# VHH binders against Origin of replication complex subunit 2 (ORC2), part 3

Target 1, 363 residues: Origin of replication complex subunit 2 (ORC2), of Arabidopsis thaliana (Mouse-ear cress) (q38899)
Amino acid sequence: MEDIENIEEDEYGFSRNYFLAKELGGASKRSAHKLSDIHIVDEQELRETASTIEMKHSKEISELMSDYKTMYSKWVFELRCGFGLLMYGFGSKKALVEDFASASLTDYSVVVINGYLPSVNLKQVLLALAELLSELLKCKRKSSGSLSKGQETFPSRSMDDILSFLHGPQSGDKDCFICVVVHNIDGPALRDPESQQTLARLSSCSHIRLVASIDHVNAPLLWDKKMVHKQFNWLWHHVPTFAPYNVEGVFFPLVLAQGSTAQTAKTAAIVLQSLTPNGQNVFKILAEYQLSHPDEDGMPTDDLYSASRERFFVSSQVTLNSHLTEFKDHELVKTKRNSDGQECLNIPLTSDAIRQLLLDLNQ

## First folded at step 11 (VHH; from a22 with N31Y S57T)

Design m02
Fold by OpenDDE, fold request of step 12:
Structure m02 (fold): chain B 363 residues (1-363), chain A 126 residues (1-126)
Amino acid sequence: as target 1 above (363 residues)
Amino acid sequence: QVQLQESGGGLVQPGGSLRLSCAASGFTFSYYAMYWVRQAPEKGLEWVSTISTGGGTTYYKDSVKGRFTVSRDNAKNTLYLQMNSLKPEDAAQYYCARGEPGFYILTKAPSYMDVRGQGTQVTVSS
């Protein structure tokens, strides 16, 4: 019992030291340079240019990646032991984790969650996992000759019911699990408390193993003690890759770049496509209003509610507010007070971008 | 409109090769994992391959491993399936399908595929 506590302290110590080092290293001298002094370039141009930058130390990075490959067997073993793997370090870890999955998790079902996206439908993820588990269990039963037709019909499609199903009976079979790869568990799609709780519950399921990456120094703040020790059961792996965030970064506004109309519309479209149909429809109402009233400060929130309710996209103010919160969180909508003191909603896109966005949504 | 269009199917002899293409339109192709699935006569839909958003990760059905190669060109919004050493058992209607943007399954096709093309016929006969 004492030896397990010491290993936990050392791992926690290392993780803590890493984040502390990042915090301390981040106290870089505030450049006296004002953002205003920087020539703002087009976001697309900036991204394209960034993609053409030759990686320094390519040989060393390649060697590092090769070294990581030697750890894959260990990582598989750790998963088999019931641990979650938490990958941290400088650079995108997406390629590394995917290489690991491709090379070493071939005997397992693997689901990948892209947490770096603006949104993820976790319910759909859970449903997919439940289906995979059902199939896995059916195959095992057939091999064991146990004819028990337990049609475990998912009685309800509630999140709790799905999670309960996924929790299942503890199987003594260490190899009977589904691996869930989470790119950026601290990403915008997953960092909310509800999502984290869902993932923690998922991780505690006997037939689920998580492999997750983090990029934010404050990622550990997403978890309480229960989540860390009883649910996720993280083994921390320091795996700096120095790889650019080419995929993860696409969804982040570039501070040093002016978004093109096309790019902003595309980004917005991606976010909107991740929303519920009703959420999309509510947004469309707002977008259409803004296009029809270009000289106004935006659509009054009350008018949006009335319009959305009339079209049966929302049933209550609470439902609308939920959508609006989501819109705001994704910077799809801003609030402004009009001359009458009413709260108005506006889309921070050009009319052309909004038109393009509507075209994309109607496709 | 969101659309997938498969092409490249045809008649080949056993041991022959085909390259299937899937042209994507109406959505940001690079944000989605893509699947190849096939349906043989009197059989259900069968998963063939998965490719991740960036193309860095690929998975295959065991029966096609070493023979089939999935790839994608995100700049061209095109998915590919190189099929080598074709067998009579590979004869099917082949479809490309789009996954959900937030998640994808490496080891099978999801039960729900958001978008699927019309398919392209692959026939393998002597």
Scores: ipSAE 0.648, ipTM 0.849, lowest interface PAE 0.5, mean pLDDT 84
Fold by ESMFold2, fold request of step 12:
Structure m02 (fold): chain B 363 residues (1-363), chain A 126 residues (1-126)
Amino acid sequence: as target 1 above (363 residues)
Amino acid sequence: QVQLQESGGGLVQPGGSLRLSCAASGFTFSYYAMYWVRQAPEKGLEWVSTISTGGGTTYYKDSVKGRFTVSRDNAKNTLYLQMNSLKPEDAAQYYCARGEPGFYILTKAPSYMDVRGQGTQVTVSS
């Protein structure tokens, strides 16, 4: 029986270090940036990391929040252009998004949905939005009529009718927008397909602008292509706060799954696709060797050099060492010496994960 | 059963101060944003302030901004309104109100406000 504790610790170590390195070290290739920045982390590791970072780096976290404030005017402009804003990153984003709404959305009506609560009644949200919009439109145009002669009996309307009202034509003279802030759009009460469909339809309404946060790595699986590209129109903002989940955590636990063999391989494939083609080919040589020699502790570095030079992927030891440095920096390989004193390289993945990785790279 | 009990009103001179309290029971206080509203004679309810579920975000009607401070203590299920530099136009019956669970409006009272208490009277003598 293999030591599951050692394998689990290696996976945790890679996930934790990789997550922190990505947050501090900058972005991956733009085409894969979003997927490579979001990784599965255990709830206990998340809480411990957040507390430790807050203690050590309180001043740096305050400077980070000040930097985000310089972006508020751009975020308002993006909302006016019809984009949804999606906030992601390590730590609670609740205080940041509330500060943005309080500081920069003062000219708009703002409705806040607390998706971290156990229950969120979206029809009541839609009713409140419709009543608010009806009052805004009445106040802007003519100032005629009394509220006692209300035609709007929204409580008896279907959700489709209410959404049609929210999608109505804009005033020719002035914009009538309501900004909706959704804390944890991926919260348990909102994760069902009907709730997400309703939120997507709400986001596409002409009188509505949406700002949301996510904390679960699988949140994008909630949406199909139409919802993303035609309805939400997300602009993804990486805004790690490192703040504890003091309010959100009281109402539901954050649950993160361990990476499966397929998920681990897909994460590694995304990182490898950000490297040069020669670097990818050198890595493939090592991966194929390791699959063919399961009884060995990796591939001797001299053998990797010889095989890579024979295939014209490298021209010198210096070039190979450059690729090996990249692999080590991304935690894709480890080094150790065998019993003969030779330096050997290994990929710290199971044979099944390596097979899946090679399949994904060739797709 | 939902209960809201306001207290702390009274008679003050112009420029004086009062601190209002609202004791809540019969519901999970931390699930709700809370509001202060007031009613002068011959008038309907007027929104005064909003406080978020955690207390981290507050909003005020323009006429009271800088003079009034709303706060809450979720452990004690209590909402507060500190009123400074009181003016004769602030005289009214003050109520705390609860909105819908799970969402709130930052700048206006919701259409449905659960005002169940008797309120507390604030009188500013001339």
Scores: ipSAE 0.369, ipTM 0.662, lowest interface PAE 1.9, mean pLDDT 74
Fold by ESMFold2, fold request of step 12:
Structure m02 (fold): chain B 363 residues (1-363), chain A 126 residues (1-126)
Amino acid sequence: as target 1 above (363 residues)
Amino acid sequence: QVQLQESGGGLVQPGGSLRLSCAASGFTFSYYAMYWVRQAPEKGLEWVSTISTGGGTTYYKDSVKGRFTVSRDNAKNTLYLQMNSLKPEDAAQYYCARGEPGFYILTKAPSYMDVRGQGTQVTVSS
């Protein structure tokens, strides 16, 4: 059955890219630990708490930012390999990403898109990229000889024509790419499906590399499997900064909620409510297990299957794995191994946050 | 309507300093990366400096790097250029410019810059 095999290959490819993002983001483990200690609070109290964290821990935050700088050369290497970089975590990532671009991408053309603004003209972005690529190709001609003039975007006006130009002949030297930085690819200027499809097509262009940040836990809902697995090719980097959203302020309530335990729990509930009832019930089994077993590393996957099967929430291991993949894609569940090598599942929320999530799911 | 009003030019001796201002109105200033450009006699417009929408990232033409500092105050809708160690070659009419809304080119002069003001003259006498 080719349909089953194709589904398995897509899921394997997505899982492999996701594992690579987690492995390459190892420095963020320390920051994720700090974020996980924040329990559910009101939005206003969370803003007040974030300001207090900045005042009390300025030295620790500065050391954290210097740790991220040690990763810049690895991030450049990942871009050269053709991966997209996706930055997530508590606090504004704008300064971090701008520092990375200014420090490590100085030899490349870099275009910055501010997705936190109310609107962005993506057609004008594509035109600017086409002009930059045309200039880059002229430099390549000096290095490797003359290319045919007929390969320019002369006089291309449609977005499809521009994207075709950007996906031109492959170069063995990846240094010829243009880097596109997107602050808040999940922001209001960009969250519509047409903008996301355009950005995914742009990301798949051979001469384009993408660095983006997100602030909403629901950002992956913007993308289907093709966009994630075949176009964006994200490496996920957890880079909490604890920085205020001074510049992104147009969406102050929504942006400040990113990475908070209170907003994460409410956002997780919204995501879960968009899933099938069986998927929701599988997650509830895991959540209840974790609340009743606080000293364990999580629930063994086999035990979750058995419990879900007994309650008729899943019919097969394949069905359970489909739900687990979706949970992992939304950061709702993480995988750990216990001392015996058994794969265990863990909800990366405090007990208070999990209780609030369960309460919200019953609404 | 969109307005850009430059001021702060004048006559200065070589090695002197000036601070230019650009008052913006008629658009949401914080949505745009801003640029300083200049025009010397018998030359076209020359890019001088770029500043990001929040002011956190700046770029300069090589000939002015280390001598000029661009800054902005988004609360006052004002762009600034602090010019130190001025040379006779810096004498020009200086203009501020805005880019496209919502994006900018970080590492190089943009292809599009919206120049609208009358500019402010900087004269450096030998």
Scores: ipSAE 0.423, ipTM 0.674, lowest interface PAE 1.6, mean pLDDT 74

Design m02
Fold by OpenDDE, fold request of step 12:
Structure m02 (fold): chain B 363 residues (1-363), chain A 126 residues (1-126)
Amino acid sequence: as target 1 above (363 residues)
Amino acid sequence: QVQLQESGGGLVQPGGSLRLSCAASGFTFSYYAMYWVRQAPEKGLEWVSTISTGGGTTYYKDSVKGRFTVSRDNAKNTLYLQMNSLKPEDAAQYYCARGEPGFYILTKAPSYMDVRGQGTQVTVSS
């Protein structure tokens, strides 16, 4: 027991030192060049060009990846012991973690969360997990001759209720768990405190194991001591891959690129698709209004409420505000005051982008 | 419009092969994990395979493992299912389905699939 505690401290210390070193070691040569002197290119062009860049040290990287494969059995063991795995290091870890899951977690149910996206519906994740757990538990009961309790339906339950279910009966079976792979637990979809708390609660469930990646140096700041030690129970694994962020990076604005209308619309579409049907409908009202009134500062909030209520998309101002908060958080909507001092909502997209977005939503 | 269109189904003899295709349109195909599911007569919807967004990770139902291969071409917005050594038990309507953008299950199809095609019929008969 004493030896495990010492290993944890050393690993934690190493991980901390890694992030500190990244903070300190980035003596990025201060370029004397002004950003203004750089020709800004189209984001898509830049990404395409970047994708054509040949990877250096391909052999060494391949060897490194092969070395990581030798660790898979250890990682599985750690999961069985009740630890969460936190993968960190330079480069995309998505392929590595997926390879690990494919190679070593075949006997388990595996759920993947793409945290690098602008948004993730965690309720849906929890519902899926609850269903999986219910199935696992049913299978186990059948094997034990226990009477099948009725099919628990989860769709109408609150997130808290679902989480409570997931915390359910502690099975002494170390092999009875669902693995949740989180690509970029520090990603934009998941970095908010509420999401982190939900994930922490999820991780504390006896039948859940998390394998997560991080890419931000400040990712550890997302967690308090309770989250780290009692809920996530992270084992830190330094696994630099040097792989490009071809997938994860698509959702990050390029500093040296102009965002294309198309890319912005796509991003918006992804976010909107993650919203509830009512949320989508509320957004559609706003979008349609803006398209119909291009010379206005936006749709008055009161008008949006009235319209949304009339169509039964919202039942209260609080409900609308909840949707608006989501819209604002994802930069789908901005607030302006009109000449009359009324708060107006506008979508910071071109009319063409909005039209495209509406087409995508009506599908 | 978000659309999935399956093709490539048909009648084959036991031991035969088929290649199913699923054409995706109206969404960024590369951002979504994709599923193959099937429905046999008088049976429920059954998960067949999952493929990750990049195609690097694939999962299969045990009964089709080693016989079926899922692949995708993101540039062509197309999902494929190569089916070899077909058995009578494989006869079903096959559907491609899109996962949730931020979440997918590797080992099973989710209960709720966001988008599903019309399907293509696979018949295996001597």
Scores: ipSAE 0.609, ipTM 0.835, lowest interface PAE 0.5, mean pLDDT 84
Fold by ESMFold2, fold request of step 12:
Structure m02 (fold): chain B 363 residues (1-363), chain A 126 residues (1-126)
Amino acid sequence: as target 1 above (363 residues)
Amino acid sequence: QVQLQESGGGLVQPGGSLRLSCAASGFTFSYYAMYWVRQAPEKGLEWVSTISTGGGTTYYKDSVKGRFTVSRDNAKNTLYLQMNSLKPEDAAQYYCARGEPGFYILTKAPSYMDVRGQGTQVTVSS
């Protein structure tokens, strides 16, 4: 098979199609391979393929996982050399990476970040790492160090201050590190540039090592050349597992596919935060009504208008209808007629998800 | 408001069993790793076990490994601790605790645990 060359990073579809075609193993003896000749498979077909393989070849998949275990000592050596490990391939890598950490990183502190969730509090991650580093430095000094005294001070410091502490003077022992496992570094909680900048700065700390997984074919677009070559220092490991995304898929649509039939509270909160404050407040009125009236199929549209008008969140029916259209386009609300024939609006989330959404919006 | 309600404690003889429950409300339970901690009279809080957000990974203090089993039901927002072969040193007030959303420490007791309930008393005596 001919290596791809002249790939243009601006062509999103090409990079996506290349990763998908390579993971399916479409071997060819063609005398020339052009970009248009790449066998393109969408995310839905990949999901169906993974499920079929799991059903037919469970023994071979178990043997493959056992083979990955033979590589664990090499992965530990690579971490000791200062590299980050980036795991990619078909299927959920969560169980593999957790098994590696539990089996082979027992001498190290390991912090696990679940990037597949709608949000992660990176400041709290940095605080936990600062505490772990303080304990690590205390154990390596023969005389008592005073670094542990700052533990109660760190919660009041900025993320930049905590990162500066993590970069501070430390032992020269590169075999003494804290490992940070990031499930889905390309996931919704971490995709933003600020989060990626924080992770890149973290990975450049001499006592921090990253092990991460990706599922989006566009994950490399998250990083510029400085991040890749100076900070993350990835070694790329192709580790197809063919495992279903049972945990990751519960919290958001499969990372390789589009077209979710339902949204979680965290995904809904992200969409709501992109709307105007008045739109958010209109949605809150609907959410509060739905929680207080569980026996009803939603809130009558006329009642929502009256409540929103009283609170000055809308000035007209046209303004309300504009917000409702935005909600429907994002699948935040559905319409239904009640037993009296009135148009009602409902949020297609569980009551617990709606409660969490309201908590997240009321800071 | 975040609430954790422990139950299932009681009086047992040495070698007996108990199953503790922790009902969670006011937050998205499935986003959090959960912990069991305990406190004997005149002692500090002691970490007992950890369970990951999906329930697939568990960790235990060495003194309870093999005797205690932590589990969770994310559909019911409930955390469990099955305690077998109980010893007098296991007697304590047991609490469930919530970790931080979206991350946890895999190979040791966490530095931060959010303990909110009144706990449930486990008493082991002849």
Scores: ipSAE 0.404, ipTM 0.662, lowest interface PAE 1.7, mean pLDDT 74
Fold by OpenDDE, look of step 11:
Structure m02 (fold): chain B 363 residues (1-363), chain A 126 residues (1-126)
Amino acid sequence: as target 1 above (363 residues)
Amino acid sequence: QVQLQESGGGLVQPGGSLRLSCAASGFTFSYYAMYWVRQAPEKGLEWVSTISTGGGTTYYKDSVKGRFTVSRDNAKNTLYLQMNSLKPEDAAQYYCARGEPGFYILTKAPSYMDVRGQGTQVTVSS
């Protein structure tokens, strides 16, 4: 009996290590060519240029898309059967999945997660889902004459509590579910083990159905056997679109381009723009502090809280911590203890990069 | 600064048409799904429409289906709402709103909207 427990720990360790190794960037032979030497075309210019690229094989692609459209009813049926749909293949699948949702999921509540973005707040997603489910269940109960008055409030609940609520009693109603569309479940915002575990748990909920896309060939490595077979319950759909990654691809070069101060600032700006206005403002406070105190180890967390609260950007320490978690997850902020033993927050950017970042955020 | 500014509201007769615009600034517009919501007098905020980041997916409140069309121009950072066959019940302050970063709800407005404009008034009267 002892031997089975050890195998599960090793598999969890491997997946964790894989993600950590990917995060920790194994010593791939640093090409001596500094990415900084690559004249990175302005994103706008790149986008404009990309928009002018005539798609080869437009007719064939159109036919292919039409063929996919004939499968929509099947996909809906699969969802109703309790399967998750995993869309894979060359090209952006965003438009295809969106078309599917628009055309075939109109009778369901649909939540979309943009996993290709650098930041996604899964707790907020879960909260939104819990609210949707609560409403859905209330509507069904009203139709059945059962007046249960309990306004379940979710904002103060833990992620685990919310997930527990979402797991709910298995209703025999196969049509009572919320669809969660995940663009790039293997994207930078979601590829960490914790996020994947959360999504797997979510997918195992009786009233949740996932439709997800992947673009990385190694995306399946994100999941253990339990996740794949018991939680996500994936049906794989090969749906190459050959569509350009106009949205998804914007974030890839930026993450890779760790090279120049300007690039780092731009990357940070993109990440920050994906945050809430309050999150951005909290970051700005930190950035301004760091610029004004270049000789310090960073801004004390308590001071950030006080400043943020004073400006009404945060209402509680929990709210601040949520922002800080996001910042840390995106490596926008690091923590260091100062000489007094206080936890200080610093932005791992040069002063010039921070200045540029602030300029970009204020535009 | 993150900002949304609605325009295009006005007085219209029943059966008339209006086109609302929402200018976005201070964020990457194309990264966010956008919402139209409205508030009639003495009523709460009501979801009207959702449009996906790329504009490929649109959802509407049942009462406006077939009459309203949401669209976006990401190059211009502008959200639109074409309103046709307007009814007195459509009279409201209309707001464009940005949802939470990284996710959006197609079938309703989220409880919390990250950014919302000042709104534009739509009046429908004979």
Scores: ipSAE 0.619, ipTM 0.824, lowest interface PAE 0.5, mean pLDDT 83

## First folded at step 15 (VHH; from m02 with Y112W)

Design r05
Fold by OpenDDE, look of step 17:
Structure r05 (fold): chain B 363 residues (1-363), chain A 126 residues (1-126)
Amino acid sequence: as target 1 above (363 residues)
Amino acid sequence: QVQLQESGGGLVQPGGSLRLSCAASGFTFSYYAMYWVRQAPEKGLEWVSTISTGGGTTYYKDSVKGRFTVSRDNAKNTLYLQMNSLKPEDAAQYYCARGEPGFYILTKAPSWMDVRGQGTQVTVSS
């Protein structure tokens, strides 16, 4: 029992040191350049430019990737043993994990969650998983000749009911599982406690295996002891790729920098398009309010809640707060107190930009 | 408006090749995994292939593995399906489809595909 605790501390220590080193390395050159001075280059231009960036150490990186590929069989074995895989290290791990999935998980149903997005509908994910599991179980029953017509239909579409269904009967078949690939389990779409708890519960299901990546130093802080030891059951894999965050980076809080009105609107539109329909609608309420009240400090949060609730875009304050957190994380919304001391929300865009944004969203 | 437009279908002999294209508009194409599905006469909708948002991951129905290749050009907002060694069983209306943002299924098309084109007809006949 003592030896297992020491291995965990060392692995945590190494991860902590890596993230600390990243924090320490990032702290030094406070670029005096205000993010506002960064001409938000067109995504295409960024991609083109990024493609022209000669990757230093391309050969070594290629060799490293080749080495990782030799580990794929081991990773599959670990999944079969009931472990979750947690991929960490410097650089985007998206391509590595995708290559792993494509090469080695072809015999399994695979669901991919892009946690680096601003929003992910976990309920829909769970529903999809439930459907996949149902199909998987049906196919197994047919092959085993067991005519038991038990249409394991999950009766309710509540999150809890779906999760209960996913926990299903413990199958002794180690190869009967669905793989859930989670890019950036610590990403903005998933980092909230509720999402983490849902993922932890999901991971504890006998027919589910998680492969997840993390990029944040504090990612382990998202999990309590129960989540780590009883639910996720992580095997930590240090897999630095040194790959640029080309995809994930697009969703980094795009400082609605002082770009052209058109560019800022487009950037905002991209972010908003990644949100849930309800999230988009909540934002539209705010945008419309701001356009109609250009001289105000913004829309009071309470008014936004009332309006959103009235239109059934939000069911609770918690739901609204979730959307607001997303908006804030992406700098789509700022908070200011008005003269009455009320918290008001404003979009840091020009009226013209907001109009353009609304046009883009309504397309 | 969100739109998908398939093209490239036609009549081919067994063993022939076709390249389907799907032009996407009205949404950020690169943020969505894309699916190819097909529907043969008197058959249900069948999943053919999935491609990840970046195109790095591709999955295929077993019956088309080694023959079909899905690809995408995010700069052109276009999805492709190269179909080689076509068989009579491949004859169907082919659709490109978009799933929900944030997640996708590699091994099947989700039942809740929100956007699908009008399709392009593939006929395989001697």
Scores: ipSAE 0.589, ipTM 0.810, lowest interface PAE 0.5, mean pLDDT 83
Fold by ESMFold2, look of step 17:
Structure r05 (fold): chain B 363 residues (1-363), chain A 126 residues (1-126)
Amino acid sequence: as target 1 above (363 residues)
Amino acid sequence: QVQLQESGGGLVQPGGSLRLSCAASGFTFSYYAMYWVRQAPEKGLEWVSTISTGGGTTYYKDSVKGRFTVSRDNAKNTLYLQMNSLKPEDAAQYYCARGEPGFYILTKAPSWMDVRGQGTQVTVSS
């Protein structure tokens, strides 16, 4: 009974061990009690059992979260002193950081950036921050209610111009700032050097404070010495939560598992195989372009249209946009606007994963 | 096609309650923070509440804190606003709006938000 008890203590291996026992007839060894009543456990029963295991540690996790709440006033003080807060540790930190913001940052304007999604429009983030700063300084002539139907709002200032505005006159008031929360600053939407430089420049603004989380152990490699010591000015907080990555990990088992090339490619291949053949071929053009142009930040949408049109995979821009919508809905591509407003498309996979994906699709 | 459809408005006495709904379609609802805004006659559009993509973080205009509760059901693509202890000042046309994918402003509606529905009228008698 001790051997069975020890096997049951391996909570994370339960599903694997169950399948092996079923295939090898291990139930016969255990079923010395009632062999004729052996039931084949279906997927629903396995899912219910896994849910029960996840609840075994709920009290300990709740106490840990309560302990973190005692630090919120210190974190606010650190923000007022001009530091950025960087949250790291095992498990999703999204709920913790959101609780901190909603409980302790109620007197500040708060902007939230979801770095775990495939893309984010940083120019629009900067425009939103400029609008909020104008309201904070009481120099904005329009207050609110400028409704937009999803079209680009004007002004059409460059990102450098917007950042220059944000670097405006310094205030001696330490409580005169806008807080920017960045979930997964190391996530797919933000990992590129241009995004990181933009965030670093933003962090150096006297009216801006950053609170960010990271999950990848190599995330600090995104930053040079100037970014770390002169711009971000991080205070590092170890805050393991052991919470699942229910939202962050939609396209990967976990953000930390980005090095699992074969599994990432297989997951993407399954999604792609559910699409039309022309949709798959449009994606293949993008994938091959990205592999052949590793120094570029993606393929311009106009170039993808031209290449797809030449190969008769699409008949119109409407057809291409339909495929792009499907790719975005399945989070297979990331979009980003360059400094000229040109849309570029990027597959958020490593080159090795893209190569494996193309091999799987050609089988 | 992106669509937002508000419902649940009506006439209520001061101190009464209403529950508004916003049905979303044509986009991945769970990727967007959502907003409630309102417009009274001869007044501009006013932000009421913000809810995060997963529903774990909510924020309210000071005048409605403790009386209104925003929630969402991502499986049903539906946003809700429970309004309790209604006052005459709350009478307005209520709209839901979505933000940009990838980021949102927690503490107010952005000027670039997407309002597409007809709204639902809330009227407080007397």
Scores: ipSAE 0.526, ipTM 0.768, lowest interface PAE 1.2, mean pLDDT 74

